# Ledger of designs, part 19: VHH binders against Mitochondrial amidoxime reducing component 2 (Mtarc2)

Target 1, 303 residues: Mitochondrial amidoxime reducing component 2 (Mtarc2), of Mus musculus (Mouse) (q922q1)
Amino acid sequence: GTVAWRRTRPRRRRQLQQVGTVSKVWIYPIKSCKGVSVCETECTDMGLRCGKVRDRFWMVVKEDGHMVTARQEPRLVLVSITLENNYLTLEAPGMEQIVLPIKLPSSNKIHNCRLFGLDIKGRDCGDEVAQWFTNYLKTQAYRLVQFDTSMKGRTTKKLYPSESYLQNYEVAYPDCSPVHLISEASLVDLNTRLKKKVKMEYFRPNIVVSGCEAFEEDTWDELLIGDVEMKRVLSCPRCVLTTVDPDTGIIDRKEPLETLKSYRLCDPSVKSIYQSSPLFGMYFSVEKLGSLRVGDPVYRMVD

## First folded at step 4 (VHH)

Design x22 (from b2b with D31S S56R N58E D101K; framework vhh_lunsekimig_d3)
Fold by ESMFold2-Fast, scan of step 4:
Structure x22 (fold): chain B 303 residues (1-303), chain A 121 residues (1-121)
Amino acid sequence: as target 1 above (303 residues)
Amino acid sequence: EVQLVESGGGVVQPGGSLRLSCAASGFTFSSYALYWYRQAAGIERELIASIYSGGRTEYVDSVKGRFTISRDNSENTMYLQMNSLRAEDTGLYYCAAGTYKWETGEYFDYWGQGTLVTVSS
């Protein structure tokens, strides 16, 4: 069978404390585009995988290889993706449906891309899907690229060079970590402070946990969910991209970000990582690969 | 206004040495990670050396032991000391400074114009 992979040395026996239950699992194949709710997923060292589809293994780029996100093109959040055996099916307002093969010809050009000030490669997905995004966004020429595991990912050292104590991992096109987790109770708390309520989809988590207290996930260092062991790497800092309404593609630029800044700023001791960004949710690395599913208990591993 | 200005490039024989400088203005130099990239003819631009705010350094394998990156926060200047130069080190050398701005979702990325290094006999 498949051998479970561990990033760190084998752990000593730890007590398991149930802290919640998995209520939703989301995979986001294309950076900034709509997520897909799934009942079950595998967790790899580079993030969630459903069959052949991996979390944030595709991204939209300009002709020069620079990344495009919902900050520049908020309507990217309206691109819906249907997962099929060997294909992604893309839909967007005013567009004909397009079908994209997951496996690309090896002859397709590899682009040098630029993502958060770092170089990263991507294989071209072809002219048809490039024209589809160009026609949808209507501002300039765009292409779609796909990451390949033979390519070099972005390392923690390059993302947070002054923070040498952070775990060693690599990501393809995710902002900063393999797994992104938020609790339902934290969203409920935020919404008590907002005039216009926001949905979980504003924050784009992979895993949503129910049954805990608000911001309890801020305290979770090591988790067991299903067969998967995860270790905390960072709190999730939030930027203006969280102000994009996932149902309309309209960017507010103020809320919920201003409200989050009023009570969720970091401790001064970690300002070198987070600056003035408010913290909402948690980033994790995968220490033991495996599967997890909606309805699984979430355990904190404690000594 | 943010500005990075490289200097120190030139023509050198194989086995020779050059020291590149990058003078920075318009940002808090001491808080930034700083980088040297190079662009060789027919080859895509690559990151060759990094220096972090705490002084830790990283190098691509091909220059490790030959090149030394350093910074002087009091002078807002970064250096690349290049020793035992080889023909394949020929190229345009760019300095860069960057950090991720969580507030805007953008990488704060500053580049110099580049300085030419030619290694030939």
Scores: ipSAE 0.000, ipTM 0.297, lowest interface PAE 11.3, mean pLDDT 85

Design x23 (framework vhh_nb_b201)
Fold by ESMFold2-Fast, scan of step 4:
Structure x23 (fold): chain B 303 residues (1-303), chain A 121 residues (1-121)
Amino acid sequence: as target 1 above (303 residues)
Amino acid sequence: QVQLQESGGGLVQAGGSLRLSCAASGFTFSSYAMGWYRQAPGKEREFVATIYSGGKTYYADSVKGRFTISRDNAKNTVYLQMNSLKPEDTAVYYCAAGRYSWETGEYFDYWGQGTQVTVSS
C-alpha cells in the first residue's frame, strides 16, 4: 500500500530563539468530539499521532457522506474518547460505553465523503458504532468513517486558490492544516474581554504554548519544538463552532465570536484570504517529522 | 486473567445436532462481542458466527439457517446451536472474545483452546 507522504527539508543555518514552552498537547481522534490530553506525541506530515491514534482521522457523516460537525450536532463535543492499546473507547451522556478498533478490516466499505466542498474518502467503522451515534444524536441516521493513509488526502488550495504555498501538505479531516497552535496568553487576553470566560477546548488546538505575549504566535513563521520543525500556513479563522460550550454541548452562536470580531479581524491587505472571519490561533504544516512533549521549549527559527 | 473454555464438542452423525458452550471469565462479558471460528484439518481458520454486546448476530453463509449463536450475560456464556450437521462441518471450534467485532467477525482479542466436532457420514 501507499505510505503517507512526508515532508523533510534540508537543514539551514538559523538562530533559535525560545518564544515559549509547550504547556498542553491535545489529540482529537474524531472530528467535533472531545480531545485527549497527552504528555507527548509524534508529528507526522498529516498531523499528530499517539501510537495508532491520529488527529482527526475519524468523522461522523450522514448516510450520503456529507460531514457532520458540532455546527449541526453540538452534542458531539460531549463524546469522550479514551485511548486503549488498539481501541478507542467512546462515552457520551445517557449512552453505554462502546469500543472501536483502530485497525479496520479491509473489506469494510469505502464511502465518498465531502468536507467544505472537497472530496475525501473514509472507510466505514461498522454498524455498531453507527447505531451508537444515531442513538446518541436522535435526529437522523449517522455513520462513522476512518481515513486510511493509502487514501488521497485533501489540500486547502481549492479553498484558497490564490495562495500557492497552501499546496505543500495534505490533511484527512482537519479543517485546514496538520497542526493547530494557540498561546495561553491569547486566551487570557480574550477572557479579559468576555463576561463569561471560555477555556482552550472551545478552540480545539493541538498545541498550547505558555510564556509568550498575547497574539505573539501570529508572528511565528518557523518553529522547532522537540524534534519537529513546523512552518506557518495561515492564521486560524473562526466560525460559529467556536461558540459551542465543550462542557454542555450548547451552541451560543454569539460569544466568543462577537467579541473576537470586535478586535481580531484581519488587516485589509489579507482580506482576500480571511474575509470577515476573526483570527485566533495559528495553523502549521510539519516540515520535519519527529516527536514533541509537554514541557518542551518552543523555538522560533530566525534569519 | 481472561479465560474462555469451550465444551459440548464430540462425534455426531450427519443430520444430527450439537450445542457448544463457552464459559468466559476475567472481563466484563456483557460489554464484549463473542464469536465462534472453526479450523478443519489442512485449512485456514474460518469465521462461523458472532454476537455483539447488543445482541446483533452475524453468520457465515455456509452455516446460515443451520447454526444459531446466543448469549447469557447472567452466566457469562455464549452458545452455538448446530443443527443439520454435515461432514464438512468437521473442525476444531474456537470461542473468541473482543471488545468489538465487525459484520464479518474478523477481529477478536482472546481465544479459547478449541473443542473438536466430528460429523460422520
Scores: ipSAE 0.000, ipTM 0.321, lowest interface PAE 12.0, mean pLDDT 86

Design x24 (framework vhh_gefurulimab)
Fold by ESMFold2-Fast, scan of step 4:
Structure x24 (fold): chain B 303 residues (1-303), chain A 121 residues (1-121)
Amino acid sequence: as target 1 above (303 residues)
Amino acid sequence: EVQLVESGGGLVKPGGSLRLSCAASGFTFSSYAAAWFRQAPGKEREFVSAIYSGGKTTYADSVKGRFTISRDNAKNSLYLQMNSLRAEDTAVYYCAAGRYSWETGEYFDYWGQGTLVTVSS
């Protein structure tokens, strides 16, 4: 092979500044459904992985392949997922439990799906789980699809064709990036401004950091957590999905979004990216794959 | 400044046809997704059709097979050809364009003022 021509990458001489500690890690197997709290995870190029389960590698679609999110079906946030080595177990209010195998038969149909105007493939998860979602949501016929790493994901060139300076990465069914991070202090600050308190699950981060000041994560360019190196992509812009109560599945349409708009709008210089959406949390790409755990120190890498 | 100006609306009898146009200034349609939405009196705004980079199109089920979206990059214009019009197609039709919008979770952050289409005997 040509591996002898590949030079070992030199170690970077960088200073590590501890900025916080990992307080929570969530994986969200199915787009818009409940997150699963984990104590340890691996980070891959395409996001978090716990055993065979990958972050946002499943999504609910209409029969024609168009994506369905909590924006259209807020009750999706009430679908609870239990991780078992080779299976996902799904539960929802008023529903019998269903068990979904992670490994699907190769004979299962591959659908051409659409997310935000972009094509992406998904393998059909079968009639049983399709009927389960259809019976739960009660509005139209739905299917569940699963992404394979052998399929082509959505690239930064397709997601942000006008933003050529952005780092190259690829995602399956996440909106924007492989990893989403927010601090506890930012949530505390937001709640001081709200009549009704919200919890972190409104914002669906993968990694929650404690021990820093409010919105300090907005300044972090490169992080080391456990064995994982991450690089800043974008601030996380928030939309009406932020107003869905994760405990009730009721969409408020106003809060906490209106409060966020009152103080978290972007500078005019980046309005082409964020428009009028308020910013809450950070998106990262994975530069060095590895494992991270709850309780790990979070280091900023500075030159 | 980005502007979208719709034209071609009017009164038409059931079964008739209309072609809506949308002229863009301050940007080029070839660099953006573009769409038609409509709003009937007393109803929420409804998606009608979209065209994405490379010419890929989508349609609402209610208009599929009757309406055709197209763009002319040289004229920097978006069109909606509406055939076999029905009374329920009566609405103000809006041209929209943009890149992904975080506020709506869609591609559309620029909107025209709308053009009225009335389908009546």
Scores: ipSAE 0.000, ipTM 0.155, lowest interface PAE 16.3, mean pLDDT 84

Design y1 (framework vhh_lunsekimig_d3)
Fold by ESMFold2-Fast, scan of step 4:
Structure y1 (fold): chain B 303 residues (1-303), chain A 122 residues (1-122)
Amino acid sequence: as target 1 above (303 residues)
Amino acid sequence: EVQLVESGGGVVQPGGSLRLSCAASGFTFSDYALYWYRQAAGIERELIASITSGGDTNYVDSVKGRFTISRDNSENTMYLQMNSLRAEDTGLYYCAAGTYYWETGEYYFDYWGQGTLVTVSS
């Protein structure tokens, strides 16, 4: 019809403007636990994947299914994960290592879990890893659950009910969007304002970009990295979880959050979205699935 | 003992009004952001309205201009004034107290009420 004819006839060639280079890629298999640096990754509609391991597809829950984060248990940031083809190996201070199979029996119990205000399911990872987390944290009984893509994720409209213009996507346990990106220059700028320097792991990004100006990522609407096309969702607002030291598991509650509040608050026009939260980093949805790797140029797509 | 107790639900005709209350005890209410969630039959729970400790409010588009969230820290009570009610507003309404995790764009809810039923019918 005429709509299809009009769309194909005036086909514009997108121009690519290089804005930086990928300097680091991290996946965080278990929510609140240490990230794993990888040389390359697949980007799916629900986030990063390296082989069989997916970003934030595991989480620690209480017996009642409520999520546990580093806000309640800061020592979760000290849990190290090694990626093996069919297994995760977990290590933590004072603990013997434990090996967790990525593929779980379909007969394992599905728990009704809750991530903040939203219901989500998770398949039980078994008694051994549950006891391992319970022994490590020492406060109450815990379990580990794994998301399956056959389960229903949390939708954009449930995550951001007032923001009807946002792209439709689903997430499991990862965060509010499939991809979280920060520039090296933004971290350098923040550190010029801090007495005690912080590293990128405080902010838990999936992709780190070098070669741009501080906070230039705030202006990027559509990106091409490797084979992957990404579209801006929102700026990343920061909270007290940003003050957990990833090397010690100690929560400061003040820095770098107070310094970020001194210069990174949002414009009044978007206060309904961000409130009084300082902004540091960007959230993206994946528009075209594919692979990307460390060293790839980062292009902004312009008309 | 920590409690959130909802009240004010009921049956109302389209175009009518209801005021929901959420009474809190056992924690420092003024330190918390507060939320109203709705769960309709066959649909997952969804965030309808929020109010921060500082009094800033936010609403889902479908209720903007019709619902008003407010808080009274001296009474440890949060309210949802619901005007111009529609059949689609029918559901179980939950109050929650928690903190917004800006790093993830997620809310962490320390406390939940048991829910109050709102039915818009004629």
Scores: ipSAE 0.000, ipTM 0.241, lowest interface PAE 12.6, mean pLDDT 84

Design y10 (from b2 with A96T D101S T104S E106T F108Y; framework vhh_lunsekimig_d3)
Fold by ESMFold2-Fast, scan of step 4:
Structure y10 (fold): chain B 303 residues (1-303), chain A 121 residues (1-121)
Amino acid sequence: as target 1 above (303 residues)
Amino acid sequence: EVQLVESGGGVVQPGGSLRLSCAASGFTFSDYALYWYRQAAGIERELIASITSGGDTNYVDSVKGRFTISRDNSENTMYLQMNSLRAEDTGLYYCTAGTYSWESGTYYDYWGQGTLVTVSS
């Protein structure tokens, strides 16, 4: 059954203030590859889960275990994924479809991978899918690895060693946090400042919220959505990966990043955290597991 | 192209000192946070010290008070001053730029080859 747990001590008194509505939910099974829009999801301590498919539990690596992202191989954003109960189906321009089983033999080799300066394990997904990525990307030999829950994730202490006040959580292959949230109003605001408009998929959020004001999500500390309680980690700092067009796989390196830098840099008081990166979107940890769906009201929990 | 080159490793006795250097090229050094990692035999690579673009420092508990990270933006070099060395400090020391910083995605995969530190009597 459903196991409910809390990362924080239960509070006796909280009021719920509706701040918006869930307009979109995305799961990204493979790091840097296309997201899948879903109507509902479970939120676990390590992120979103739809059936057997978990957010960023697969990653493309070089043969030596170094991670590969859309920064090195922008065409990864063109790999589309169809979710099936026991399988992922992968498609990409110029490629035949490949079907990947979600459950791997325990005898498959475990690689020591490297992701943003941290070592993390991954179980090999087999030669067929490795050859598929190698043939698609054409630059060198690649492999696909899968995280399993028997492996150790990257902890907040390792991800943010200078930010000791952050709550404890673990992630597999996501950059920084279990859940990534952006409002539609923030995207609308950004697009008023851009010559060429961008869509939400440039930013790869898990949850999109409508019905609030631009950048109002920057003020949300604790949220209740469906059965799920989430707590703010940090604002989402943006880098050059944000400039990859999800429809073309072309990396611009300039926009929307330069426009974001013109008005979304952090206050000097928190420059030690964000440095010169512009802020767009919010990272959350999952404090109470549960399910949420498109159309759910988003509540801020207030004292 | 981006390049990081570590140097200064060697063999020292317990209680000794070493100064590691990380020379950088191919990026705007002053814009990036910089990090020292240690890979000891039989354990995973561990972040031991960090310095932000603004000069703020952080250390893991095992090296606090013994190691000092610093940067010289005019020389494009980061340093790790290691004092009161212990046998447990033995390992391959790597520098990297911006791995825990969001300054730019362009600094990911910017690793040096490492410099070996051996603490033995």
Scores: ipSAE 0.000, ipTM 0.209, lowest interface PAE 14.4, mean pLDDT 84

Design y11 (framework vhh_lunsekimig_d3)
Fold by ESMFold2-Fast, scan of step 4:
Structure y11 (fold): chain B 303 residues (1-303), chain A 123 residues (1-123)
Amino acid sequence: as target 1 above (303 residues)
Amino acid sequence: EVQLVESGGGVVQPGGSLRLSCAASGFTFSDYALYWYRQAAGIERELIASITSGGDTNYVDSVKGRFTISRDNSENTMYLQMNSLRAEDTGLYYCAARTVYDWETGEYVYDYWGQGTLVTVSS
């Protein structure tokens, strides 16, 4: 019988089943600002890193430390970032270019910040970039803060206290997880249902996978890509931020969110996690650190 | 007005026991997940125990086997039974009632907190 075999059956070696290919890799240094396409990246336990630049390790805050996202300031999606070895270069419509050092003086003030009802620290990036964002957004005074790895991040236990079965990980300024993945086929499916087509940049994934069926990524538990092993955390719930056009900075407030709600709502059994938010894309934690690149096969690890 | 009122804190010797109570009013108690948080001097507030509306419980590793969270929906009260108390359990204990994380706003839709009750474990 099956119960007897459960204890005495020999351990199975992990098999690799190819489910797709990496078609695009994006790093988003500053929360809500434009992403940077890269050919390869390192994956750390806290997300993607290219040289000294880490995914969502910078964030715009109000003077009181509360986060600012494209939900409040849609034009943040128009802030372009160029990666240099020791600097970020920022550009935006109507603004002069500004150059930011990645390494900050340890004497720079640490702010108490607040993201999604949780406290998190950030080191001040200086008055020049604060004035740059304030001049760009024009609504109130803003500052830019940077996370460092000596600071305490946000854990799944803080984000989802009642959901003890969720993979335990730590993040800085990402909404939810270290790695965000969407398939091209899922975007194609969504676009068949929309009058105005949307592109992948509306959804801000780190990794885009081609060669699979629509929403097949919803079924992937453990992945190997390049040297990196990833484990599923949860589905990516979507909010009004997905209605901001990444080319114009205009917030629609309706699409593609209303179309996603028409067919991508969660099962009632998991409503405690997702509420009424539609699901599009997958969140992963990094179980084995390493490198991955565009063109790498994506393998599901099967026991 | 939503209120959460903690009681049962006090001074206890190592190895002793205390039962904390959290009396709730102003909301439909049975619909909410409920939480106990602890804040020690100079340390961030940490979640130590939770109970869902359905009665499922979770604990931080440092209190597993020593603390028991429970709820009585008929009395609108949540409890924390603390056994085998240690000096490191000293702190201000807060009850909280939180509901579903609202991805649209980026906040808990309801995020209610008590004022805290002090537990001191000393010889």
Scores: ipSAE 0.013, ipTM 0.364, lowest interface PAE 7.6, mean pLDDT 85

Design y12 (framework vhh_lunsekimig_d3)
Fold by ESMFold2-Fast, scan of step 4:
Structure y12 (fold): chain B 303 residues (1-303), chain A 125 residues (1-125)
Amino acid sequence: as target 1 above (303 residues)
Amino acid sequence: EVQLVESGGGVVQPGGSLRLSCAASGFTFSDYALYWYRQAAGIERELIASITSGGDTNYVDSVKGRFTISRDNSENTMYLQMNSLRAEDTGLYYCAAGTYEYDWETGEYTYFDYWGQGTLVTVSS
C-alpha cells in the first residue's frame, strides 16, 4: 500500500481541560463484524490503525459491488476477528475458521463498490474468503473487498454536500467519519431507561470515555487524547441497526431505539441534518495524527 | 405494549386481488405515518406505499394505479388493497408506523418506530 501523510498545521495556544479518561478502544476491521478491543492505537487521518490493521478497511459486498451490512444480514455481527501481525483470523457460528492476509497481491481485481449511494473502490480478497461469507450468510453470493491508500476515499463534500462548514477529510468504509466516540455515562443513562440493559457493542464506538456526565460528549468540539487532536464533525444518528444484539445476531427492531427516540431527538434548528433520528455518540475527524491508549486523559481544548 | 399485526395474505392467481390489513395497538395511531414494505426472496425490504397522519398517499412506481393504501383511525387499522397482481408482487408484506429515519449506512430513509411480523403474498398460477 501507499503511505499518506496529513500536513501538520500550526495550532493556536489553548487551555487544556480534562473531561474524562479513555476506558476502551475498539477497532472494527470489517464493516458490521465484531470489534476488537485494543490497549493502544494509532490515529491516522482515515481513522484508527493497530499495526497493519485499519478500522473499517474491509467490507462485505454483493457480486455487483453493493455493500452488505447487518441491516440486511444481522448475523454479520457474530463474525469475530482476531488480529495477528500479517493476518486476520475470522470465526463465526457453524463455520471453520479462515485466515485472511492483510497484504493482498496487487494483481487482485479492483471492484467498483457502492455505499451511502457513493462510489468507492475495493480490492478483491480472493475466492476462499468470498465462499466463506457466502456459506455463512446462505442468501446469495458475497465477496470481501479491502480499501488501500492508493484508492480515493469518500470526501466530506460528497458525504455532506449541504454542510459546507465541515472540515475536509476522507473515509474508506466507515459511515461518515474517521472516529466514533461515546461516554460510559451516556450508556449508563440510557440503561436507566431500559428494562433490558444494552452494552456498548450495540453502538460500535472506537473510543469510550469515562469520568464525565451523561451526554457531556455532545458539547466537545476539539479534543486532545494522547498525541492525537480530534475535531467534532456531527452527532451520531442511530437507526434500527442499534437493535441488533451483538451476542445473538437477532434484530429486535424496537429497543433501544424507541427509548432513544423518546428523549434524544435533535433540536429543530438541525432537523435538516438528522430528521427524526435519535442522537447517541459523536463523530470526530483527526486533525493531528498520533497514538493514544486506554487510560489516557481526555482533554478538551478551550480558548 | 406496542403491536402491529398484519393479515390478509395468501395465494392468488395473476390478475387477482388481495386486501391486507394491519391492526395497531399501544400507541396513538392517528398521530403516526403508516407504511407498507415488501421483501422478496434475496432482496432487502422495499417501501411500496405510505400514508401520512393527514391522509396523503405515496406509491412506488411499480404498484401505482394497482395498489391503494388507506387508514381507519377509528379502528386503528391500515389497509393495502392490491389489484391486478403480478408474479413480481410475490413477497412478505410488512406494515410499519412512525417516521423516516436516515440510515447512514445505506443513505436511505428506511427505519420506523414500529414493525409488524409480516404476511406472505404469493402470486402464482
Scores: ipSAE 0.000, ipTM 0.138, lowest interface PAE 15.2, mean pLDDT 85

Design y13 (from b2 with T99L T104K F108Y; framework vhh_lunsekimig_d3)
Fold by ESMFold2-Fast, scan of step 4:
Structure y13 (fold): chain B 303 residues (1-303), chain A 121 residues (1-121)
Amino acid sequence: as target 1 above (303 residues)
Amino acid sequence: EVQLVESGGGVVQPGGSLRLSCAASGFTFSDYALYWYRQAAGIERELIASITSGGDTNYVDSVKGRFTISRDNSENTMYLQMNSLRAEDTGLYYCAAGLYDWEKGEYYDYWGQGTLVTVSS
């Protein structure tokens, strides 16, 4: 089991201020692989869930357990995932499709993995899918692992050791938080500054909001969307992974990262958190579990 | 070679004081946020105090007002001044330095070997 705390606060009557509308919802079952657009999702304390599929509950690892991302293997962004009842169907250029069961036998080997310098466990998904990724990537032997809720996730104390004031939560294989949100207006603003336009899939958000001003999401502390209450964690810092084209699998290494660095660097007061990384999008934790869907109004909760 | 070496642990009576030191070598000390973790029997290591490269400090509620974290960049040393010690402060204290390399997308952690603090009568 896991011990993640949700602090009970005195209940206050809050005013709801509509700040936008949900325009898109994506779930990313496998880290670095293509997202799946959904019309509705549940938000759990560990992130989005659509039926039996959970956001970033699968990860490609090397034989030694180290994570593999699009930074090392940019072509991972071309792996397409179809959600089919009890199965994931994987497709990639030059590959025959493979079908992966969502529920694994409890007897499958548990690997000790490493993700962002932290230890985390994963259950082996079997030799067939391991060979599929190995044949696709062609550089070395790979395996696919799956997290389950009986395993210990990464806690906020481990993810943000210097930020002990942050609310308690736990994640499996997501980068830093259960929910990642960006506004359409922020992407539009970025594209006014780029010679080659980029689409939202470069940034891999779970929730996209329309109807607000550019970077207005940077100011949102507490949100109500559908039945779900979310609380701000941190701004999303961007690295070289954001330069991988989701349609070609080609890593640019320069744009849109250099343009983001020209105007989206953090205030000096928070440099210890973000260093020199530009900020684009917001991380949220889930304070009240529930469902949300495309078309839902997004409310800011004001005391 | 990156190394963190703790010292200053020992046995002390309740209400007493100890000062822990963490001497660092093999990396640019002033660029790193630094941490003190405590490992008590049967409990996972918990972060008890932190200090950023800019000097901002944070503490868990149980030690706030009693413990003070500080750093001396000229000596490549971090300190934990522990006052008004209680039985529940007993544990193995670890010095740690961590920096997320945003360009590589990887978190690099450096850990000391730990120093034992025992608060007993």
Scores: ipSAE 0.000, ipTM 0.173, lowest interface PAE 14.9, mean pLDDT 85

